# Designs tried in a protein design chat: miniprotein binders against a2bj90. Part 34

Target 1, 235 residues: a2bj90
Amino acid sequence: MSRSARRKTSALNTVLRVVEVFASIQGEGPFTGTYSVFVRLAGCNLRCPFCDTRYAWSLEAGKPLGVEELVEEIARYEPSLVVITGGEPLLQRHPLNSLVEGLESLGLRVQLETNGILPAPARDEQLWRVYHVVSPKDVPVRVPGAKLHPSWVDYARATGRAWFKFLVANEQHVREVAEYVAKLGIPRSRVYIMPLTPEKLDMKELLELHSRIASLAVKWRLNFSPRLHLLVQLP

## First folded at step 5 (miniprotein)

Design s45
Fold by ESMFold2-Fast, scan of step 5:
Structure s45 (fold): chain B 235 residues (1-235), chain A 84 residues (1-84)
Amino acid sequence: as target 1 above (235 residues)
Amino acid sequence: SPEDVIREIDETLAKVWELTAKALEAARRGNLEEAARYLREALELMRKAAELARRIGHEELEREIREYIELIERLIEYIREQRE
């Protein structure tokens, strides 16, 4: 039997609920500026006040798509990075591991965006081998139910493949983040602060906000994440 | 107090997501019946959280919890779809 035939039988029940697949530039986190394909998975276990992708909250927002078909579609873009996001992509953990396996087999670099409520990957998961940007929602402003799973800190220390990204509006938020990560033993080198963008800022306001948060990152010796896609008007 | 009830809801939601994590791990290992069992337990806890939110008149939180109930129901169906 050919590899393709074997993959078809093994992938028969591995289906992801996918909201959208599109090419853009990664605007956030440690891979800012990278030509990427975004795969937005449906379903979310949080209702964040500043969520920009509320249309992805329901599993019904996603269309069923087979892992092999999705891998082929992603590969056609020839991306430098595949960003798997959502909702909360770990809600579809089983088929997500199969997707990651397929993408890795093609030599593609994968980054997962997660709220960190569900556990970090175990060593026997394909997800163990990819990059993770964890966006905790239990600090500085708590979202109900948003407790960071402690395994993410262990995973970050063991692999060097996780970073923690926090939305901040002011210096009080940065102080709370600094205290939080120190208490959990997260190295400052793994921490990004990112501007919490209020609704409908004009470009001057957006730049000024970026400048203020970047200055706080320097002051507190943390990494800074822009929202580059907002500045350059990309999705 | 309403603040104490909100903390109880927050703790209940955290427990629901722990059960969801167990369900997803069971599903990853092929134990779909165990996965469904964990999700049904999560669903029961979520209904209790919705009742708590209603008692304190927190309409926004109650609505959010009902959306989570729908999410868990859909996850149960999604896991069943993977059987076939």
Scores: ipSAE 0.711, ipTM 0.877, lowest interface PAE 1.0, mean pLDDT 88

Design s46
Fold by ESMFold2-Fast, scan of step 5:
Structure s46 (fold): chain B 235 residues (1-235), chain A 84 residues (1-84)
Amino acid sequence: as target 1 above (235 residues)
Amino acid sequence: SPEDVIREIDETLAKVWELTAKALEAARRGNLEEAARYLREALELMRKAAELARRIGHEELEREIREYIELIERLIEWIREQRE
């Protein structure tokens, strides 16, 4: 292979389709309350009924950005955490590994949000070294095509760098999640339940929903994730 | 029944993403021919799923599956560009 061909191949692996980059507070999961930069990648392999980010479903929704350019943009925010989300970021797996390498070289902490259909990172990927919040869509309200890749359970046990987050509206949903994680051997310490917010709720309704789901988390001995950004009205 | 066809589509979509996962792993190992083969198989299954959705008159599901076809076609293009 010629030097020119190798450079072309490398360039194809270092361009991401990016929908948006913005600073906010991580409102969900194990890093709730952290000053973060959110990087939303384009493209998704699911069509979830309660998706808040339908505008990111198509790859064409994203603008092509080089990894080096994106790293520089992220670094200007001086974040405590970089949250890479989408769509489904693992669809852009090759340039995503390059992005993670660039961010880690600056000492930045990285968290990936994924639906878990595509496999967990292999040991030789840069993605192996970062944090992952996996949102399976098998339960409690099944999305067609959704099947959690079993490697995510192995990755979580091997590294302690993956958590599983489920949207729940009621106790029946929590029961289904509890049965699901027990069947797959997912440790309860790695499981978060989070309020499913289907429509525009007023602040009282939003707080009451959070209170109900938090109480169910205590009852079922699971971790609770708020949607803090909704409570404090941040993006 | 339409319900049986929807289950068949759901199972087919899961299989398509399993093939896509194998394709991405093959590409990571430098096996671009193998990656292209898995993606072509995934594309054929996805086209069958679109036809099933069409036959039962499920317009929303057919549209979603056609968007997935476009996604797989883009991945095939990316693999072809790497091999060129």
Scores: ipSAE 0.683, ipTM 0.856, lowest interface PAE 1.1, mean pLDDT 88

Design s47
Fold by ESMFold2-Fast, scan of step 5:
Structure s47 (fold): chain B 235 residues (1-235), chain A 84 residues (1-84)
Amino acid sequence: as target 1 above (235 residues)
Amino acid sequence: SPEDVIREIDETLAKVWELTAKALEAARRGNLEEAARYLREALELMRKAAELARRIGHEELEREIREYIELIERLIEEIREQRE
């Protein structure tokens, strides 16, 4: 095969369907407050009733971008953190590994947001080396088809590079999360509870909800994740 | 019962994502033909799940499963494009 044909084939193998790329502040999880560039990949294997990014559910929502082009675009932002999210980014696993390789070659810190249904990275994947925030959808309110892959718990224990983030509305939800993580052997230090925010909250209601969930985090000895971007009105 | 059928759908969807995981691993190793085979098997199971949802009159779940069918069909198409 000619060099030109090989380059074209490689580009097709490393094409990602991308919904959007934008700079913001990471509002959630262990890196809250970090200047980040967000890469939203298209396609999702769940239909969560509280999903804020329904526009990313279809692979058709994403434009095909080559990994090299995407790395260059991300680098222009000079981010402290690259947040790869979606949909479910692990649906595009092969080109995603290539993207991570490119980003790491530039010394960029990478965080993946995933629903955890697909397996955790294997040691030979570039994804093994980056941070993962796993959002299981089998608790507190089960989404049909949702089942956390057990390899995520093993990955978290082996690497210290995974955390588990749960949307909660009340103390009963926190109790269910606590029982779930205890049953799976997930350390409390790796668990975040985050406010489940209905679409129509005003700022006072949003702050009150954050306060209530934060208080429950203290009571249950779990970590708290805000939704900081909502509080400061960033995307 | 409708509850038993919903459980069967849930189990079927979990198996679909397991096959999808195998397809993605095959693709990562460069085995696009094997990846396509796993996705075609996943597609068959997903069509079964859609029929089960239709049988119990669960319109919302049937719609969601049809969207998953479109997802798997698109993944198959992307693998075909990478092969050709």
Scores: ipSAE 0.686, ipTM 0.868, lowest interface PAE 1.1, mean pLDDT 88

Design s48
Fold by ESMFold2-Fast, scan of step 5:
Structure s48 (fold): chain B 235 residues (1-235), chain A 84 residues (1-84)
Amino acid sequence: as target 1 above (235 residues)
Amino acid sequence: SPEDVIREIDETLAKVWELTAKALEAARRGNLEEAARYLREALELMRKAAELARRIGHEELEREIREYIRLIERLIEIIREQRE
């Protein structure tokens, strides 16, 4: 009888530290052009020199928000895709799995963006069922402490639900990415190269950089990701 | 020599996040004591990395590492609260 008095599901006070929730167009990766709601979680285990979201680095940057309230807020946007990003969202793994469960119960498609330092989902996690874009920071421009967890390659092979996205500035960077993914056994079909965009570029320079990196993607037989939101001036 | 120390810091930080990964997996399996032990080990290594950065006068790197120390301390606190 004690068991019948215990809560089994929504009784846990699962809380995420959330920096922002907003609607936009996914500008990067395999779902470029999709109407999306972005959920930026606080906290990061890296300090990348080229980071555009330094305001999300600290856990204190996020407001505590209950998973159920967050699911309701996201649902009001009626998105085609929910993009969970950060900082590093896997630092909040426990409540993140609960969020994914809530979103999937509503039939919403979910994509996680991660630096891949923490392990890929296990089969018994809700995160196993969603899409993942992994942005390794150990090549071509190494960030201290950034080592891709090998489970991401196994997860990609097992599920077909992970892609690997690399910031590149020139052909030498692309060569280093190509060598890196070959060494790890990552198929080229799951690899995206994306322009490394310094904050000081004007629109002409931004477009020229996109053109050069896209041409390298063709030459090296890799997928290309734009940074579409920068080109169309969306968040 | 500063370059050698920076490489040692880089390797230490990678080990810290590997221990953090093991802690999160232990917690997922309900092994909160094991999770806390991994995080405490990670904290000790992170403190060593901060001292290495201070020794070579790399103020920015030391500051970043101290932010990581705060992150691990908060993860330990969250695990401690779940155990209680």
Scores: ipSAE 0.679, ipTM 0.854, lowest interface PAE 1.1, mean pLDDT 87

Design s49
Fold by ESMFold2-Fast, scan of step 5:
Structure s49 (fold): chain B 235 residues (1-235), chain A 84 residues (1-84)
Amino acid sequence: as target 1 above (235 residues)
Amino acid sequence: SPEDVIREIDETLAKVWELTAKALEAARRGNLEEAARYLREALELMRKAAELARRIGHEELEREIREYIALIERLIEIIREQRE
């Protein structure tokens, strides 16, 4: 095999299947309110009943983009935060590490959103150095196949770069989350509860749900995540 | 019971994603042959899960599992292209 053929093979390994790239405000989690560029990767290993991004479930929903091209596109937005989401972005693990390397080389802050079924980063991955918001789908309402990989708890303790975000509708859900994180040894300081929003809520109902879940977060001594983008009507 | 079969499907899906994780790690390390073996094992388990969903007449779950089969098949194809 020639060097040219080897370079072509390597280039294919640095291609990501991308659904969309857009600027918005991070509406959720520890970086709520941050001017961000969202990179939605294609493919997902879950079929969550409350999924807002069903269009990203198939790998075929994504168009192939080279890592260098994607880094340049992201950089033109001059974001305070790059949010890599999906689908499940860890399904494209190898080219994702290359993307993270390129973004960090430009001094850009990166946050990955993941369902946590696939393992947390190893120390030799570029992904080890970025922030992760893990959304387990095994509680409070279990999605079939949704088992949190235990390495995420170890990663969170070792790095301080992972938080766990749970969709909750009522106090019973919060109790189940509290029991779950206690059993796994996840510090409460790294746990966010977020309103589980049904498809058709008016703005008053959306605010009342946010208020109720926020009050439960105070009562149970957990962090609260809004869904700010829904409240301010951004993507 | 249908509920027992749904639990078996849930456990099988968890095992499929465990094998997929091992395949992705093998691929990251450059061991494409090992990656392909794990994905083929995952595919066999996923086909078993689809048959279980079909037997209990759970159309939604069977459809979801068929989509997961397509995902695993595509991952196998990507690994095959990297090897050749």
Scores: ipSAE 0.734, ipTM 0.889, lowest interface PAE 1.0, mean pLDDT 88

Design s5
Fold by ESMFold2-Fast, scan of step 5:
Structure s5 (fold): chain B 235 residues (1-235), chain A 84 residues (1-84)
Amino acid sequence: as target 1 above (235 residues)
Amino acid sequence: SPEDVIREIDETLAKVWELIAKALEAARRGNLEEAARYLREALELMRKAAELARRIGHEELEREIREYIELIERLIEIIREQRE
């Protein structure tokens, strides 16, 4: 293969459709409070009624960026954590593995946010080595088409690098989550419940909701995820 | 009934995402022809889901499914470009 043909093939195989790149504090999940760079990839295979990033649903919402350029942009922020989110990042699986390889070569920690419909990483993927926060959408309020791929439970047990995060509004939702994770054999230590925040809560309402869901987490012996960025008014 | 049709749509969407998963795995293994085959099957099922939504007059769900059709068509284009 000529050098020109190899460069063209590399560009096609290592292009991601990226909606936005920005620095913030990780507000959710096991790495809450960490200085992070967020990379939002375009395209999603769900239409969640509670989605706050509807602008990322279309693959065409993203600008094509080469993996090498994206790695350089991320590195300039000197982050403690790179959060790859979307839409659904696993829809761009091939170039995503290349991105992870580039980030790990720089010693950067990577966390993927996924709806878990597409399979967990295989051992020969770069994605096998990074952290995953899986947000199943088949419970407590089912989104049409949403079904957690069973390989995520196996991956979590094998690696200790996956956690499961559920949006909940009340105790009945927490009960449904508890039944769901018990049925699938997901360890409680890998489970987070997080407030389902309606549009336009004032700060007092937002704090009260966080307090109620945190109290339920204690009662049900599950981990609690805040939405810290909402409380401190960051992106 | 509309409720039965909505359940059929949900089941069809789940099957589509399973086919997309198979397509992505085939592509990762370098089997682009197999990936294209799975994507074409996914597209046919997604079009069936759109017709089911249209039949019951569920305009919002039909719109959402047509956006999924666009996504699958784009994935087919990406695989076609890689095969050339």
Scores: ipSAE 0.738, ipTM 0.888, lowest interface PAE 1.0, mean pLDDT 88

Design s50
Fold by ESMFold2-Fast, scan of step 5:
Structure s50 (fold): chain B 235 residues (1-235), chain A 84 residues (1-84)
Amino acid sequence: as target 1 above (235 residues)
Amino acid sequence: SPEDVIREIDETLAKVWELTAKALEAARRGNLEEAARYLREALELMRKAAELARRIGHEELEREIREYIELIERLIEIIRLQRE
């Protein structure tokens, strides 16, 4: 490859298709309660039946935005955490690494949300150095094509920077998750179960569901993730 | 049986995403020709999956697979534009 081709590749790989950028509180996972800026990237390689962000499925749902411009926009919020989500952010892997480099240069903490089908970061990626919340879609309700890449378990063990988060509706789902993580050798300390919230629950029903799933987390010795933003009615 | 075909589609989709992973890694290393080759192979497998879904009359799955075809076609276009 020529120098010109490398420069062309770099320029095109510094553009991300972005659906939305907004400030909120991280409502899920190990950083629950943190003032965060959410960056939703377009494009997804799954069609999950319980997806809340179907509007992000297509790459065309995102506007092209340069990495430098996006870093500046994120920085204006002065966040404690940058949450990069989607769709599936790893579909835009190269410009995503450039985004992470820019954000880390400003001292910002970065968390990626991923379905884990695409491989975990390699040591020479900027993504190696940030936090990852992996949401496998193999269990408890299997999505066609979903297969957790085994490198995520290795990455979690090597770095301590990955956690695995599962949507669950009942105890049978928790049992299936427990069997799955045991089989793959994922430590319980890195596993979160989170309520699968049907549409149009009232606040009492939402709290009761959270209580039920939290009780199952205690029983099964797993971590519990709320969906705090739903409880406090934030985006 | 339809269940056997659905299992074949599931396995095919998993292979497509593995090829997509290889394409993205090749692109990260600057190997755009290799990336395009993996994506074209992924596209062929995805088209096979769509045909399988159609043959068993699974309209929802066929629609989803056709959206994945559009995704891969777009990734190929992005690689093509980087090469030009």
Scores: ipSAE 0.686, ipTM 0.861, lowest interface PAE 1.2, mean pLDDT 88

Design s51
Fold by ESMFold2-Fast, scan of step 5:
Parts: C-alpha cells; sequence; structure tokens
Structure s51 (fold): chain B 235 residues (1-235), chain A 84 residues (1-84)
C-alpha cells in the first residue's frame, strides 16, 4: 500500500473504544465540583490493587465509536468540563487527539486522567492544549510496571496544565509521596493527595478518612483532593 | 529468589510500556511499519514476563500479564488493519 493509501485508511478508521459516557460532577482534583461529562475509554496497561473501574481494563469492554459521533454525544450534555478517563486513555492516542480537536473546536474544556506511563503530549499534538491529571503508580504502593515518564514533569513546567494526584491511606504514604515529588522536581503546588478508599466504607468512615488525609495535606503543605462523588453518592 | 524474579518482571513490564510508547509515537507520525516492529518486540518481552511469573507459581501475576499480552496483540491487529 502506498503512503497516501495508508493515510486514507488511518483517517477512515479513527475510532475510540468507549466503555461509557455519562454526566456527573467532577469529584477529584483541581476541577472538583464542576459539571462534567465523563468519557471512559477501554484498555489499561496496569492492574492497580485499589482500581474501582476493573470493568474498563480490556479493550473489548469498549464499544467502537467514531470521533465525530462521540463529539456529538458529548456536546448534547452541554458540559462545563469533558473528563476523558479510562483505563489508560493514552493507549488510544491517535483517535484521542482527533476527539480533543473536535471538543476544543466547540469551546469545550477538556481534562485527561492518565497514569503517566506513556509520554506527555508533544507541542504538535491537540493534547498539548488540554489539562492533564497524572496519577503516578510508582508510589506510595508501587504497581508492577509503573514508571512515570519524565516528560510529564517537563510538560507541567512548560504549560502549567498538569497536576500529579496520589492515593494515600496514612502519613507514611504522604511522606513517600513528598520524597518522590521532591526528587523529581515536581512543585508542591502541582501535587494533590487523595484518600485511598477501600471498598465498603460507610459514610462515617468515608468522612473520617477524608478528614485525616486533608489534615495531612495541611501538615505536609500539599493540595488535597476529595472523592466528592462518593460523599454525595454520584457515579 | 521469587523476589528477584518479581523485580525482573517489574523491569520487563516497564520496558514493554517504553516500547509501546515508541510504537504509538511512530503510528502518530504515520510510520506504521516501525510501530508494528516496536509492538512485536514488546509482545516478546511480555511473553517472557508471563513465563517468569509461571516459573515462580504466581498465578495472579501470570493472569494479569496474559491480559497485557492480549492488549498488545489487539494493538498489533489495529496497526495491521491500518497497513492493509
Amino acid sequence: as target 1 above (235 residues)
Amino acid sequence: SPEDVIREIDETLAKVWELTAKALEAARRGNLEEAARYLREALELMRKAAELARRIGHEELEREIREYIELIERLIEIIRELRE
């Protein structure tokens, strides 16, 4: 096949494997409280012990949707924020750039959630222009295969459009996160700690955990992310 | 020791994701042949990781690695379809 024919085939087959599209409130990170549409992409390159979305791990969990069709579906919700999550969205990098281009053309604000193993966007990618919440799985409890790509630190410094979010259960975890971000040169202003929520916490336990982790964030001079959707019982 | 083997698996998985990153960048630039080569190399390393997990009797880790093999095989299939 000629190079031109390969380009035509690539453009024709610009599809994303999508697990679900739903409206909710962003419960986590720098945009907590924002009316959002969540787009969960299929496929993941990690098997995290405290993963709440194990149903998205396989690419086969996702329905193939054309980028244009998905943009139209998202736009019908009239969201203040589009949250692209997964699995690991950057596994579908090529069609994801096209999705971001379509969403930005409509003036929609886009946030990506990523484990940061795959590289940060290059300047010529549509992904360069959007917000990224990076959840490294190197620390505090290491997931096998997890290694934050160093380009994410450079991207955060160059753009101011990346933050680093860590799941923590206790003060020792916060200490390990603080040491990790200091070694990598990640500014504390770009770091969020978030409660590691085990399955089957009641509301009292959930509130007590949030209070403890928030207190540690103040002590360690880090930002705090709630899991607001769990507190208000939204998806 | 089982701990040494788990460390080798961890390092092998990290290398697999580095190769996957190179494959995705090659595909973004239209270099589908290069993308396919990186993914095939990643697949070989992932199969090695599965065998290491089997050798130490770590059934859960072996299952997880076999799911990663399926993921890479599907990415190779997508690249093959784009080349045809």
Scores: ipSAE 0.651, ipTM 0.858, lowest interface PAE 1.4, mean pLDDT 88

Design s52
Fold by ESMFold2-Fast, scan of step 5:
Structure s52 (fold): chain B 235 residues (1-235), chain A 84 residues (1-84)
Amino acid sequence: as target 1 above (235 residues)
Amino acid sequence: SPEDVIREIDETLAKVWELTAKALEAARRGNLEEAARYLREALELMRKAAELARRIGHEELEREIREYIELIERLIEIIREERE
């Protein structure tokens, strides 16, 4: 590609639609307990009934921010982990690769949260080098359109940089997850089950739900993810 | 049956996201015309899904699909603006 063509397409890799940037503790998945900056990108290709971040569904929910400006804002927090989430961040794939490049240049560790409908990173993407927590929505309770892209299993096996996180409410859900990951050849060591938390739980109910799901994780030989931020009342 | 139609919608939405994935890959490789073509194909399938939801009176699913139509239209607009 010529320099003129590269310059013409550069606008697509310099701007992200960002809903919010904030510091908190990563409450979920393999990096639970890590001091993190969360970058919530706008736009989503699913309408999950149990979604807690419906305000991020539209691309218009996000403010356009330059990649360089966003990298500087994130760096001011001095985070141990940058969590890029959304909506579905891979909808903004091109500028997201530029963001990851900027963050890596500063030595920052990056984790992407994705529904896994869009393909896993290719080897020539900056996204290939970072961590991914994939939350399939095709099991245990299917969301319409939510088919996990098979490239995520290949990516996880090739790199060791992807984990699969499933929302579960009961043992039948755990059984369905176990069958699903076995069928796809996902190693159990890469699988997390996490409590599906209804909006109206009090603290006692929330802790009891965590205890039940954790017990099921032990029984089924899967990893357990809390929703730690809910337990300690952080965003 | 409504269940058969919901299954057809589900399959159609999955196909839309496959086309969207191809569009994003084409855009990453600098092929904006190819990206726009895949998104236009995705848009037509999404309109079919909206019609199917309307036919069975599933108002919530129809609303959700129309929001996906808006998303695809916005992606087409972004690609179109970049091509100019």
Scores: ipSAE 0.674, ipTM 0.863, lowest interface PAE 1.3, mean pLDDT 88

Design s53
Fold by ESMFold2-Fast, scan of step 5:
Formats: C-alpha cells, structure tokens, sequence
Structure s53 (fold): chain B 235 residues (1-235), chain A 84 residues (1-84)
C-alpha cells in the first residue's frame, strides 16, 4: 500500500461528524452530577417523538473533525467524564473506536449514550472497555423500528459496564419496563427509570414529575435517573 | 388495514437496522464490499417501507423513512470513500 493511500484511509477512518462539544454536568444516569464534556455526534436511526436533539438527526448536521483534534479539544476542558452522545453514536462506529482509544490513552473516563439498536461492542473493540448507558426505545412506548439488540444484555452481564435507562410517564410504564427487563434477564441494579419530560413544563411541573417518577422507582425497587440539567437550567 | 401496514413498516425498519448492524460489522472487519451490499439491501427495504407509508397516507412516517433513506445513502457514500 502506498503512503498516500494509507494517509487517505487513516484520515477518513479518524474523522467524526460532530454537532457540538460543550462542558456541562451529566444530568442523567449512573454518573449524575459529574463534570463532563459532551460530544454530540451527528446521525440517528430513530425519530423519537420526544427527541430534544432533532437538530442532530442528519449526518450533515455534523462538521467533520479529526479524532486527534477532537481529543485535544476535549482534553482542554479537563473533564471528569467524556459523554459521547448524538444522534446515535454507533452509526460512526469506526472513527468512534479511534476516539475512545485516544481518550483512554489520556486516562479519561468515557460514557457512551446509545439507543441500543446496533450491537454492543465486541471484545476486540476499544468501545468494549468504556461505560454504556443504553436507552431502549422499544418499551414502554415503542418508537417504529426500535428493537434492543440482545448483545447488550450479554455485554452488561459480562462487563458490568452497561446500564439501561427507560423514559417513563406513569406507573403503567414502570410496570411494562419491569416486565421487559425481567423477560430479558437484565439485573434490576442496572435499570434506571427517568421522567419522560414533555416540552413546555414549568419548573414546578418539572420538579413534581421528578418526584412522582422517583417515588415509583422506590416502589418498584429500580434506580432513578433525574434530568438534573433541566432542573438546574444547564445544557 | 392501516394498523397492519404500520406494523409491517415497524418490522421492516427493524430489519433495516439489523442489516445496518451487519454492514457496520463488515466494515469493521475491513469487508467494505460486503458492508456496501448490506446497506444496498437495507436501502431497498427502506424504499418499500416509504411506499407503504405513502399508500396509507401517513405523511409523518413517510417523511421519517425518507430521512432514513438519506442516512443509508450517505453511509454507502462514506464506505465508498474508504475504498478509494
């Protein structure tokens, strides 16, 4: 292989389509409250009715950034956690593995947020060694085309590095989640329920919704995820 | 019925993402031609899903499926660029 062809292939394999990079507090899931840098990748394979990031749905919403440049930008924030989200980040699986390799070489902790339709990492992927928060969209309210890939349950059991986060509006949704995770053999300790926040809630309504879903988490013996960034008005 | 057609579309979209998963795994293993074949197969199924949505007059779902078509077309282009 020529040096020119190697450079072209390396550049193409190390480019991610990135919508935004910003510092905030992780508001959701097992790392709630952590000072984080969010890397939002472009492209999504779902059209969720309650999607807050519709601007990231198209691959064209992302600007091409080299992995090395992106690693340097992230490192300047000195984050406790790097949150890779999107869209659906696993659509850009190849350069994503390179990004994870670069971030881990700096000792940075990485969390991926995914809808879980695409398979969990294989053992020979850099992605195998990072944390994953899987947000299934096949339950309690099914999004067309959504189906959790069964490899995520195997990955969670094998590594202890995956959690499952479900959007819920009421107790019937929690019951459906409980039945779903029992059927799939997902350990209850790896399950989070999170308030399904419709657009245009005021702060009082948002807090009341959080209180109701948290109470249901206690009742059903599941973990609770807030949407803390919404409560403290951070991005 | 429209409900039966919507169920068929849902199942078809799930199959499309299974093919996309196979394409991404093939690409990871360096099998770019195999990856492109899976994506072309996914694209054909998605075009059928768009036609089903159109026939039942579900404009929102048809629009969403056409956006998925654009996504798959773009992934095929990206994989083609890796080869060149």
Amino acid sequence: as target 1 above (235 residues)
Amino acid sequence: SPEDVIREIDETLAKVWELTAKALEAARRGNLEEAARYLREALELMRKAAELARRIGHEELEREIREYIELIERLIEIIREYRE
Scores: ipSAE 0.708, ipTM 0.878, lowest interface PAE 1.1, mean pLDDT 88

Design s54
Fold by OpenDDE base, second read of step 6:
Structure s54 (fold): chain B 235 residues (1-235), chain A 84 residues (1-84)
Amino acid sequence: as target 1 above (235 residues)
Amino acid sequence: SPEDVIREIDETLAKVWELTAKALEAARRGNLEEAARYLREALELMRKAAELARRIGHEELEREIREYIELIERLIEIIREWRE
């Protein structure tokens, strides 16, 4: 590689398309309740009908930000966790590895949110070291084009740094999740079920839905993820 | 039927993301030529899917597929930039 090629590769590997950066409480998954900085990346490879962040689907919805500048911005919040989310963060995998390297150099913990369609991190990637919450969209919600990449199961077994979060609306969905994770050999201790929330639920309906799904989690011996941010009215 | 066409599009999208997954894995292994080949194949499938959506008059679906075309094109550009 010429010095010019190294410089160009360096520039491309150092810019992310970012929709927003904000501080809040992690409302979902194994880190629920953690004071977190959220980095929402632009671009998604799905069009989930239930997506709350449709504005992040296009790559053009994000602004180009340098990794170094973004690390500095994140660090100013003094987060207990950095949550990388968006549409699908792994569409920006290369600059994302650079971001993770920068954040880890500051001693910051990182959690990735992904739909699991794209391959899990390899051992030589900085992403290998972070926590991952994989949200499959094939089961039970059957989003078109969604298929969990098998490497996530291998990554989960190898590292113990992956959890699988499934959207569920009823007991049939919970059954399908239980069958699916059993078939894939995913340990139940790594499985979360989370309420699939329709639009326009009032707080009473939201609480009732959480109660029903939590009860199903206990019945089916699965972990429960709230949507805590909705319950406490945070971003 | 329009429903059959929509199903065909959904199956096509699944194949596109499988190809995208293969492309990213190839790129990770340093085989940028193979990565670019998979993305070009994905792009061709997406173009066909867009045409199918157009033929059935599903404007919203056509729009979504066009956004995916743009996404794949951008990924191809990024991979080209890594090869230079």
Scores: ipSAE 0.623, ipTM 0.862, lowest interface PAE 0.9, mean pLDDT 92
Fold by ESMFold2-Fast, scan of step 5:
Structure s54 (fold): chain B 235 residues (1-235), chain A 84 residues (1-84)
Amino acid sequence: as target 1 above (235 residues)
Amino acid sequence: SPEDVIREIDETLAKVWELTAKALEAARRGNLEEAARYLREALELMRKAAELARRIGHEELEREIREYIELIERLIEIIREWRE
């Protein structure tokens, strides 16, 4: 069998461990407000105390789905954006590249959400050509093991396809983020601060928290990410 | 001190994820045996981290580290599917 035939066969047989696929509105980051399909991959290399998707932490939480079948399922939603999230989707790096290739072949816009512990894409990966929202857990409150891989800064500068999104609760957190991004050479235009939302806020408290963090974004000349889905009560 | 042990655990976890990154790169290059070798090395470091957490009585951190052990064990099994 030729190399092309073998590549075609291996792509067809690649499998991802998938927790859920659902349509919603992207509530966060640079594509806030976009009609999206969310693909949540299983497995995570962090145990963040503020995590709201703890059910995705184990690889056992995902069912095996073939890349071709998953691409077809996603396409049926006719999304403006495909958001690949998890857990940590880069743990399934090889089949993830195959998924991205399939989605790109349909002209779909793809965004990955990652904690940035694993390296940024290399130029020969399909992942090189899609958008990435990196959520470092280095600062302002460090999660054990959460060191941002320095290749993400290089990738952001080289491609303009990465943004850095930080959870913040107060002005001291914003100061620490500002110092961190300055030290790493991350352009402020690529930085989002987002409210760290405690469980059990009512809608008034949630809106007041958003207002406070947005005001800090203006003061510190950073971009603001809402958690829009929480405000409009979508998944 | 407990603080020194927690720092050692944090450094060990960072090393585990470096080894996981090397494993994923090896798998991407088609070297599944090399990938498995890096992940087995990561497992040994993670088991050391679990013992350190146990030694200082940090039950939550020990539980988290044992979940990471299970994750790496499952990842070793799952990478076999990436070529087979």
Scores: ipSAE 0.778, ipTM 0.907, lowest interface PAE 0.9, mean pLDDT 89

